# Designs tried in a protein design chat: VH-VL binders against Probable transcription termination protein NusA (nusA). Part 20

Target 1, 139 residues: Probable transcription termination protein NusA (nusA), of Halococcus morrhuae (Micrococcus morrhuae) (p15738)
Amino acid sequence: MRVTLSDTALRHIALFEDVTGASAVDCLVDDDRVCFLVATGEMSDAIGPDGTTVEQVEERLDKRVSLVENADTAELFVANALAPAVVHNVTISENASTVAYAEVDRADTGVAIGRDGETIETARRLAERQFDIDDIELA
Short names: E, the ipSAE of ESMFold2; O, the ipSAE of OpenDDE; V2, 0.75 times the mean of E and O plus 0.25 times the DockQ between their complexes.

## First folded at step 6 (VH-VL; framework fv_remtolumab_arm2)

Design e4 (from d4 with heavy chain Y101W; at its last look DockQ between E and O 0.90; V2 from the best seeds 0.86)
Fold by OpenDDE, look of step 6:
Structure e4 (fold): chain C 139 residues (1-139), chain A 118 residues (1-118), chain B 107 residues (1-107)
Amino acid sequence: as target 1 above (139 residues)
Amino acid sequence: EVQLVQSGAEVKKPGSSVKVSCKASGGTFSRYNIGWVRQAPGQGLEWMGYIIPILGRARYAQKFQGRVTITADESTTTAYMELSGLTSDDTAVYYCARDYWGSGFDYWGQGTTVTVSS
Amino acid sequence: EIVLTQSPDFQSVTPKEKVTITCRASQRIGSYLHWYQQKPDQPPKLLIKYADQSISGVPSRFSGSGSGTDFTLTINGLEAEDAGTYYCQQSYDTPYTFGPGTKVDIK
């Protein structure tokens, strides 16, 4: 594993994989929500027809579930993490800290931030864990 | 076919220790956790803990913490459960069982009877 | 720890009858509940995982349902070979815990 996962996270991944048939490479567990980092190319399996598969995961976990598709590059990863917001460009700046600057469609700024900032926060947490990105800023 | 084969019956004195082995075959040892569950005569099932072979890390029930040690040897695909400070209350059948991160214990050993008596 | 209770404690049933066993958790555990069958002098056998998921090799007459705190194991048409003790088990959190068991006898 790329990062150390808690036993709780691993139990959630096991259930996720059992329900969806898709693989998760990371899992963020909060009190009321869980985010799965879905293996590249397996997002459709994780979601299922009309979202029915991910809904089953929510029911079985008894928590809200969000999905982020993994990617090979930091730029694409950040874009995936901010979905469904349209991201036009991502620039990685490596100075004293590593910051990703995401150019988001103006109309989708709220989408990129998400409810109570959950989307951008989740993106930041995952980006730190997976790509050692210290921060994500919307441009 | 996946199989878990445990060591033979043990008769122990109070205050002594017992170490039970569980040899796994027919599957991917490192992918699954090995749990230990005991059952006193005429009683129900009691979870003691599990080992995560790939990490070499174990979790224990609080009741047994400090008295139980669960280990695994990936090279021999064998898990071990050692229980110290034995009393008559530890008389039971001890089972090892395979579990994939809380998906249920799908394969069980045949059980090891441990009798503690003066 | 999460406490599981079962009902009934004991049940004597005529072959081909429907058997229902309930398991209740002290807190919400989603679907992290599994069912086992144990016969005398044998280890437990996994029957149902994640509340309602079937296990390969287990007869279709066994089924599970429920989520949250209340769960049910159903045997639709009890066979003589189904005599034994049935346990529920939660894996929502450690320590894993088992229900006290339900003994099923054949009349």
Scores: ipSAE 0.895, ipTM 0.949, lowest interface PAE 0.5, mean pLDDT 96
Fold by ESMFold2, look of step 6:
Structure e4 (fold): chain C 139 residues (1-139), chain A 118 residues (1-118), chain B 107 residues (1-107)
Amino acid sequence: as target 1 above (139 residues)
Amino acid sequence: EVQLVQSGAEVKKPGSSVKVSCKASGGTFSRYNIGWVRQAPGQGLEWMGYIIPILGRARYAQKFQGRVTITADESTTTAYMELSGLTSDDTAVYYCARDYWGSGFDYWGQGTTVTVSS
Amino acid sequence: EIVLTQSPDFQSVTPKEKVTITCRASQRIGSYLHWYQQKPDQPPKLLIKYADQSISGVPSRFSGSGSGTDFTLTINGLEAEDAGTYYCQQSYDTPYTFGPGTKVDIK
């Protein structure tokens, strides 16, 4: 499924790629926050030594930045979007709606949700955009 | 090797329109935005708008909304800017310039002088 | 619309001295600020992109700094060929805007 990128998202992707050398497949832009969907295998370039490269992106955008690694399957994609939470398994249910059930390590439930629910919200937005998944539930 | 070559100078009457061309060569056309910037005699630089050729998407400064049209023809690697309802305040040099998603205008056309006089 | 101001409006500088030009934005624009040089009857030339990044073919005496609202272009060791007008330009949001320019003249 293809997505439409706003002019602002495209400008932020260009700056991200210029700073990191990594490619972004998608970009969610909010007032104070940006999330980049990073091409598979390019997360270390995007993060940089001790996180210094992604910190430079944050400074240059003047916005908080989060990174999610792209994946070819919905199950791995959902697990990646909840990182660094440990996800043991993801099951996709396709009834009246498509719901991903993520089995998250008990110690990591808070990490998977994120402060004010930002991580799970971002995961839901990306999963809907990329895989037509209507919701993610933590198990 | 990258070049932007613009059409020649124009003399126009008030109320008419002008269409300036910008031929890109020596690089990839569709990956870059083509912006239009004008400069009145003795004045600074004023951004008018840009086109995103790969998306067929144009954006305009509010001041020019409704009387400027920016287009691109990928088969000829040429961008166009058409400005209608000309007044003497539109007398300026009009530049096209290449930009990669807001990273700065790295190549500029030579400029097209448009003179509007009655 | 994001307004850019520049200081000073004009400088007359002896060769080999350091030149500093400032640009201030009406709101925070991160590092989405670029610098250009324009000589009479010529199109502008890009000198610095994204506040501080060098451009191939531009002498190393040109450097940029700043983020947010306050930006600086520095010419470390002015040469006679550097005479002209210098503009800052933001690409944080449309409409893109330019500063009013700083004219640099050689004493």
Scores: ipSAE 0.804, ipTM 0.906, lowest interface PAE 0.8, mean pLDDT 93
ESMFold2 (binder alone), look of step 6: mean pLDDT 93; pTM 0.950

Design e5 (from d4 with heavy chain I52M; at its last look DockQ between E and O 0.92; V2 from the best seeds 0.88)
Fold by ESMFold2, look of step 6:
Structure e5 (fold): chain C 139 residues (1-139), chain A 118 residues (1-118), chain B 107 residues (1-107)
Amino acid sequence: as target 1 above (139 residues)
Amino acid sequence: EVQLVQSGAEVKKPGSSVKVSCKASGGTFSRYNIGWVRQAPGQGLEWMGYIMPILGRARYAQKFQGRVTITADESTTTAYMELSGLTSDDTAVYYCARDYYGSGFDYWGQGTTVTVSS
Amino acid sequence: EIVLTQSPDFQSVTPKEKVTITCRASQRIGSYLHWYQQKPDQPPKLLIKYADQSISGVPSRFSGSGSGTDFTLTINGLEAEDAGTYYCQQSYDTPYTFGPGTKVDIK
């Protein structure tokens, strides 16, 4: 199981790197939005002062953009994918499937889910692609 | 310096095929896509397809699907385009050009004239 | 398939005048538009990438603008050596497509 990048994802990554100077390791492309999985430690470059760099990426793609910082462990990865929601803990449970249980601050449950569920669904897609996690549950 | 050098001009009969080579030098071959663009006499530019050497994957314009094969050989840093079932409508100059994932064709070969005589 | 149109088809201009060439896309393509110059019997040369980004070695009199569906190439102070045909090209989606070209002649 290896992640593969579509031709469109590769083109969007190239534009992202050109604008931001940051690296993306994955890219999810939807009808109205794009999510970049940004290399660890490069979120500041991708966002830019007051968000101006990522806003330029949005303008050039003509799509909404979200950013997730990559991580080396599944637990930190899931927490990063739910940012800016405050995640206190992530536990990985394995039975017939692998499920990440994210303990999210009660005030941030809506943030973790996101508009129309976009944040939690993006997190699930990235976690499956990068760590073979089958689902994310909020606790 | 990046340079793309193409094989020489060809005169072909209808129904035959042609294979044009494009040798790249002075850059990192596998990190760039090689596209093929043709131009009929007095006409504009027409994209035919590209190869992504790092992924080993080619894409073709629908008009040419089934007649065009684009390949790359990393050991010789050479891309190839083969067009079969030639007709007089295929008479054109064929260019290879380098592209970093849709950022524009920054280097072009000198062009290969293919004439399909009737 | 994304269709690009260009305007005008042809311009005859004197040196030092400003030249404006427009390109319109049949759908929104963000900034995935590039400009090329082609002189007779030569391959095209990239002038501007991603709508407005300069290319090393291209004179600063060439600039680009626009996004979405409407794009402009500007030559601010035409030189005699700028005669040729100018093409826009989109890379938003495959097949990549070119505009039909704008021929620029020196008066």
Scores: ipSAE 0.831, ipTM 0.920, lowest interface PAE 0.7, mean pLDDT 93
Fold by OpenDDE, look of step 6:
Formats: structure tokens, C-alpha cells, sequence
Structure e5 (fold): chain C 139 residues (1-139), chain A 118 residues (1-118), chain B 107 residues (1-107)
């Protein structure tokens, strides 16, 4: 499914690309935070040495920034979206709805959920947009 | 080299419409937005709107909403700005300019003088 | 809309002197602020993008700084060809808006 980006998202992607030299294929914009879906293989460029590059993006946007690395498969995508939580396995179930079941390391359940559920929510939003996944459940 | 070449000067009567063209060359037309900025004699710069050719999506300043139409033809790499209901207040130099999604207007047309007088 | 103001309105400067122009936004705009130079009977020319990023072909004597609401354009060693009007412009949100401009003359 082709994602329709808002003008705001496009402006943020443009700034992101200018600062990092990396490409972003999607961008979720909230009131206090922005998430960039970074092109596969370009996460190191987006982060930069010791995170200095992504910090520059935060300063220039005046918002918190999170990064998710894109992937070719739904399974790997979900795992990337739940990073840095260790994901052992992802199973996609296709019934009346498409649900991704992610087996997360027990010690990393909180990491996968994230502060105020931001990580899992962002993962769900991106998975829906990029892979038509209706829900992500932690197993 | 990227160039934006605009259509020639226009003299219009009040109540009429004007359509200015902006031909882009030397770059990837669909990758950038084309904005329109006008400047009344002795005055500053005023943004009117922009078009995203690849998306066919335009945005307008509220001041001109319903009176301005910005379009783009990818096959000819040409953008257009049409302004209707002209008054003497619309007398100005109209510029087209290239913008990569808010990165600044890096290339400008030479400007089109539009004079509205009875 | 986001309103931009500039200071000063006008400067008359001796060649080789330092010129400082300020731009203030009515709200926080991060680094979505650009600077332009315009000479008589010419379109504006982009000098600085995203507050402090240099533009290819623009002399190094031009520099920008600032973030949030307050921004500065600096010309280190004004040249005779630098006479003109300078504008700031925000692209944080639509409508895009310009500052009123600062006119710089050479003494």
C-alpha cells in the first residue's frame, strides 16, 4: 500500500535528509515527537557518531525523534520497529485481520512497549501503513 | 544548470484573470515543489502557494484562497499560476521558485510583471 | 500565520565592516528559517538555508545562526556588491511567510 504523506511529514523528511544524508520513506508526526522510517541499510548514517546526527535532527525539529529501520519482510519490519528489544521470532497470522505475533525476550517486554507505550504504538502505526498489519501483539 | 523561465509581462483590467507560466529545465521537475511569490512595487515578498507536481497537490495562502489556482504539467515541466478577480492591489512582480519541501527557494524565475489598471 | 520581524530596517555600512541582521519569529520554528538577498530588478537569491546551512556559490562571508524564534544573518566584511535587501523566510508551516526585509547600503 502506497503511503500518503502530509505536507508536514514531507517537510520533516526533507530536513532529516539534509541533516543526516539518509533517506526516510515514512514519517509519523505527533505533537511532541516524530518518527522516521529510515531506508534499509542507512540507520548508521541517520544516527551518526554517538547519536550526534539524530540529535541534530531533534534540535532542528524542536521535537523528540525516534528512528525505525525499514525492512523487506513484515517479520523483520516488526522486529526492527520493536528495537532495541530483542525479538526472537515474528509470526504473521492472516485471518479476518492480519496480526503480527512478536516473541520478545522476557526482560525486554518493557522496552518493546516503550515509554507510555510509544514504541509499540509507533510499531503498530508503521506496520499498518507499510504492511497492512492490523495489530502487533507481544507473545 | 537549473533554470526557471516565466511568461512575459501582462496588462489586465480589473475583474479579469491572469495566468503566468513557469518553465523549468536542467533538473528533475517532479522532485521539487514550485512556489509562487509576488512583490508589489516597493514592497516585500508575499507567498501565494505552491504545487507538488509529483503529487498534484497544491497549497494556497488563505488570502488568495478561491482566487488562485496553481497547476503543473510534468510532461512539459511547466507550472502555472492563475489569479482571478484582479484589482489594482494585485499589481506586482510575480515569481516562481523551486523548493524542496521547505528547504528554501534555491532557484527563481526572472519574474512576471502584472499591471492591473482601468 | 507565523509572523517574522527583522531588525534593523536599514543599514548604511562602510566596506569591509561586519553586518548583522536579526529575524524573529512569532513562535518557535526550529531551524526552518532561510535568508535571501535581493538586488534591484532581480529575483531573490537564497543565501542560507535551515538557519545556518551554507549554499553552494554563496561567498563564505555570509553566515547564519539561531534556532527557535531568534535568528541572525552575518556578513563578515561587506563588499560593494552586497548592497541590497535581505529577507528571512520561514517554512515551518504554511503559509510560508517572509520578514519585512532589511535594506543594506554602501557608504
Amino acid sequence: as target 1 above (139 residues)
Amino acid sequence: EVQLVQSGAEVKKPGSSVKVSCKASGGTFSRYNIGWVRQAPGQGLEWMGYIMPILGRARYAQKFQGRVTITADESTTTAYMELSGLTSDDTAVYYCARDYYGSGFDYWGQGTTVTVSS
Amino acid sequence: EIVLTQSPDFQSVTPKEKVTITCRASQRIGSYLHWYQQKPDQPPKLLIKYADQSISGVPSRFSGSGSGTDFTLTINGLEAEDAGTYYCQQSYDTPYTFGPGTKVDIK
Scores: ipSAE 0.897, ipTM 0.951, lowest interface PAE 0.5, mean pLDDT 96
ESMFold2 (binder alone), look of step 6: mean pLDDT 93; pTM 0.952

Design e6 (from d4 with heavy chain N33Q; at its last look DockQ between E and O 0.28; V2 from the best seeds 0.50)
Fold by OpenDDE, look of step 6:
Structure e6 (fold): chain C 139 residues (1-139), chain A 118 residues (1-118), chain B 107 residues (1-107)
Amino acid sequence: as target 1 above (139 residues)
Amino acid sequence: EVQLVQSGAEVKKPGSSVKVSCKASGGTFSRYQIGWVRQAPGQGLEWMGYIIPILGRARYAQKFQGRVTITADESTTTAYMELSGLTSDDTAVYYCARDYYGSGFDYWGQGTTVTVSS
Amino acid sequence: EIVLTQSPDFQSVTPKEKVTITCRASQRIGSYLHWYQQKPDQPPKLLIKYADQSISGVPSRFSGSGSGTDFTLTINGLEAEDAGTYYCQQSYDTPYTFGPGTKVDIK
């Protein structure tokens, strides 16, 4: 699903692409952090050698930067969004609302949630925008 | 040195269209915003829109939407601004300017005077 | 759209005097505020970006401050060549908007 990008998101994506050479299809901008949805297959370019490329983006933005790799399916998308947590399975339930149930390795539950819930929140925001998923629950 | 060189002055009739060019040299082109700002005689500055050549995406001020088209040719490092349905209110100096994604317009063209009169 | 206002509209200043120009935004824009100088028959020139960041080639007598809604451009020791009109501009959101300008003359 293609979303309409705000001007802020558009400018951030343009800067990201200028620095990394990788494409981003979406961008979430918060006060202290930015998340880029990286085009499928271009995550290595976005990160760069030893993370040096994404660090340049952080320096220019003066914000923490997180990267999520895009995917063609909702299941894989949710798994990518919860990385580096190991996701064993993702099930999409479509009832009154669309909920993604992610089976995360027990040892990685904290990773999937992230600091102050940032990872799971970002995953939920992106999943809503890209796949019209109303919620992501860890199983 | 980065330079933006605009096309020459235009005299147009009401209802006609004008297309102004902005040739960039001395630096990168595709990975900057090229904005257009106009200034009526004795008046302030008015933003019209910008384009990001590498993305092929443009944004316009609502005031000009449907009447303005901003394009860019990466192969010639040239941006264009076309304004249709001209009236006397469109008489102004039109500037192109480079902006690194909201960091401010650091380089400007010399301006193109467009005069609309019957 | 975000509306910018400036104060004063005009001021005549003796050389070497301090000049202060204010810009106010209709909403909070963080530091996404830039200052320009324009002289007759010339395009504007970027003086300060992001409220307080200096621009290469711009004299150090020019400085900026502020955040949120209130911003200030200061010229410490006005030179004769500083005569012109000064504009603030926001890039927080589209449409980008400019202040109405402050004209500075030399006595």
Scores: ipSAE 0.291, ipTM 0.782, lowest interface PAE 1.6, mean pLDDT 94
Fold by ESMFold2, look of step 6:
Structure e6 (fold): chain C 139 residues (1-139), chain A 118 residues (1-118), chain B 107 residues (1-107)
Amino acid sequence: as target 1 above (139 residues)
Amino acid sequence: EVQLVQSGAEVKKPGSSVKVSCKASGGTFSRYQIGWVRQAPGQGLEWMGYIIPILGRARYAQKFQGRVTITADESTTTAYMELSGLTSDDTAVYYCARDYYGSGFDYWGQGTTVTVSS
Amino acid sequence: EIVLTQSPDFQSVTPKEKVTITCRASQRIGSYLHWYQQKPDQPPKLLIKYADQSISGVPSRFSGSGSGTDFTLTINGLEAEDAGTYYCQQSYDTPYTFGPGTKVDIK
């Protein structure tokens, strides 16, 4: 099932692509932040030298921006969404619900959760939208 | 070259409707917003709404909600705007214009003059 | 609905001089602001997108600046062909809105 993009998400994607030259396949829009799901292999274009390109996107949107690299498998996708945390393994459990269990390096648990839980919540939202994953559990 | 060609001028009675066509050529049609903007004599520009043809998704300015319908036909690369319940306040030039998701209207039709008189 | 205001309403300018037109939004709109030129009996023409980005085929004398709520279009070295009405337009949110326009005449 294709992801439904709001009109605001479509406009932010267009601006993102104009500034960075990279493609976004999804966009989560909140009041003060935006997350772009960047096409596989295009993260360096999106970030730019020393992060200058993504900083321009932030300035033009007047919102904080985070980037997640897309992936073809649920396991790699979840690992990418928790970056820069080191993920040793991801196991998908498909019982009554679908849960991704991410084995994160002990030193990186805080990184995987992120400030105010932003990283893991973003990962959960993208995983649900892209892979119909109901939850992500750490360790 | 990208072109938007609109249907010809219309003279309409109050209470009737008008349907203006906008045929696109020379570029991608389906992924762009096709917007409709009108301009009353001696006045500024007024956005009416748009359609995203590939999604079949239309959005309308609240002022026109319920009176305007914007549609698109992918096979003919043509967008349509129909405005019903016409009054003299609807006398204007109606433009269609292409917009890539809020990046600005980069190509415009030539305009269609609609005159509403009794 | 986001209201755009423009100043001045009208400007009569000697050729080769600098023209400055301002647009102010009723709320922050990031860089979602575009500028158009309209000549009599013609559709508008896009001059600047996203506040300050140039458009291919538009003379380099046209430039834009600003973000948030305050935006400026500058014509550096006005030419006779630049006479017309200039509009700003926001695409931050629907309904998209236009400023009321600034008429520029050559004197």
Scores: ipSAE 0.842, ipTM 0.928, lowest interface PAE 0.6, mean pLDDT 93
ESMFold2 (binder alone), look of step 6: mean pLDDT 93; pTM 0.953

Design e7 (from d4 with light chain D93E; at its last look DockQ between E and O 0.96; V2 from the best seeds 0.90)
Fold by ESMFold2, look of step 6:
Structure e7 (fold): chain C 139 residues (1-139), chain A 118 residues (1-118), chain B 107 residues (1-107)
Amino acid sequence: as target 1 above (139 residues)
Amino acid sequence: EVQLVQSGAEVKKPGSSVKVSCKASGGTFSRYNIGWVRQAPGQGLEWMGYIIPILGRARYAQKFQGRVTITADESTTTAYMELSGLTSDDTAVYYCARDYYGSGFDYWGQGTTVTVSS
Amino acid sequence: EIVLTQSPDFQSVTPKEKVTITCRASQRIGSYLHWYQQKPDQPPKLLIKYADQSISGVPSRFSGSGSGTDFTLTINGLEAEDAGTYYCQQSYETPYTFGPGTKVDIK
């Protein structure tokens, strides 16, 4: 069970760790956006006082940055990836494919999807990479 | 103390190959990348490529693709750069240098002079 | 391939003056820009990483600034031992590239 990091992801992780002091487990790199999978318990270090540390990372990368906190279980991981949406429960179904069903607070469906679907798409990419989850569906 | 010690100077004929070694000490070898940079007499610095030893992954500047091979041996904490098809344009000092994923080359070898003459 | 240019090519300056060297990238590279000093017959020495971060053991008279495409190395109060050639280098993407260098002479 291995996650392959591109050279660019490795460089962005190194800069992230240099600026924040937090560790990143994974990094998704797009043309205008970067998402770091932050080691469990280190989100406050990554964000910094009033968000100033993550803002510094954005400045230095010249890209928008999002952060997801890593987790040991698929259920908690999916919930973390949909933050700040309130997730009441996650159920993993394993038939022909592995699908996570996330019970998102009714008021937070838009938050869980994110602008242009960015949050749910990022969550799906991370869940596939880290837990071999084929899809995430909001319930 | 981190140190990079390179193999000695070499004189080569056109068409031959050279293999330069770079022995690292004073740190964890696999944690860092090893890059290779050359400098022709009186000229600037030219990046040739690097290796990520823990991944066995090497990248090369397009100019050298097909002629250069960069390798690493974790058991001896040594990186190697082999350049084939030498011409007089390859006469230069060749440096190895340590890099933490693009944080800048913080430690350099002493350099290896390679002279290509007929 | 990202091209770095430097200005000026050459400076002859008296001690204690402020020296400014600029580096310009052919595309945005965030803060993935590093500065090196090279004295004759020596390997380069890292002075500044990530555009503006100091390196332990490097005199505080050396500082860096900039992001994106325009970067500056400043020597605030030049000393005689600072004579040499200064290079910028980007690590935003491979192939890594160096600027052509700025030679700084004393007097």
Scores: ipSAE 0.850, ipTM 0.930, lowest interface PAE 0.6, mean pLDDT 93
Fold by OpenDDE, look of step 6:
Structure e7 (fold): chain C 139 residues (1-139), chain A 118 residues (1-118), chain B 107 residues (1-107)
Amino acid sequence: as target 1 above (139 residues)
Amino acid sequence: EVQLVQSGAEVKKPGSSVKVSCKASGGTFSRYNIGWVRQAPGQGLEWMGYIIPILGRARYAQKFQGRVTITADESTTTAYMELSGLTSDDTAVYYCARDYYGSGFDYWGQGTTVTVSS
Amino acid sequence: EIVLTQSPDFQSVTPKEKVTITCRASQRIGSYLHWYQQKPDQPPKLLIKYADQSISGVPSRFSGSGSGTDFTLTINGLEAEDAGTYYCQQSYETPYTFGPGTKVDIK
């Protein structure tokens, strides 16, 4: 499914690209935070030395910024979206709805969920947009 | 070299419409927005709107909503601005300008003078 | 809409002197602020983007700083060719808006 980006998202992507030199293929905009879906292989450029580059993006946007690295497969995508939680396996079940089951290290369940559920929510939003995944469940 | 070339000066009567063209060359038309900015004699710059050609999506300043239409033709790399219901207050130089999604207007047309008088 | 103000309205400056122009936004806009120079009978020219990013072909004597609501354009060593009107512009949200402009003359 082709993602339709808002004008705000496009403006944020433009700034992101200018600051980092990396490409973003998607952008989720909330009131207090922004998530960029970084092109595969360009995550290090987006982060920069010791996170200094992504911090510049935060300062220039005046919002918290999170980064997710894109992937070619739904399984790897879900794993990337739940980072830095260790994901051992991802299974995609296609029935009446498409659900991704992510086997997360027990010690990293809280990490996969994130503060106030932001990580898992962002993962679900991106997975829906990029891979038509209706839900992500932690196993 | 990127260039924006606008149509010639216009003299219009009140109540009429004007359509200004902006031909882009030397770059990738679909990658950038085309904005329209006008400047009344001796006054500052006023943003009217922009179009994202690749999406065919335009945004307008509220002041001109319902009276301005911005379009783009990717095949000819030309953007258009049509303003209806002209009054003397619309007398100004109208500029088209290229903008990469809010990164600033890096290339400008030469301007089109529109004069509205009875 | 976001309102931009500029200070001063006008400056008359001796060549080689430092020029400082300020732009203030009615709300926080991060770094979505750009500077333009306009000379008579010419379109505006982009000088600085995103508050402090240089533009290719623009002399190094032009620089920008600031974030949030307060921004500054600095000309280190004004040249005679720098006479004109300078505008700030925000692209944080639509509608895009411009400052009222600062006119710089050469003594």
Scores: ipSAE 0.898, ipTM 0.953, lowest interface PAE 0.5, mean pLDDT 96
ESMFold2 (binder alone), look of step 6: mean pLDDT 93; pTM 0.944

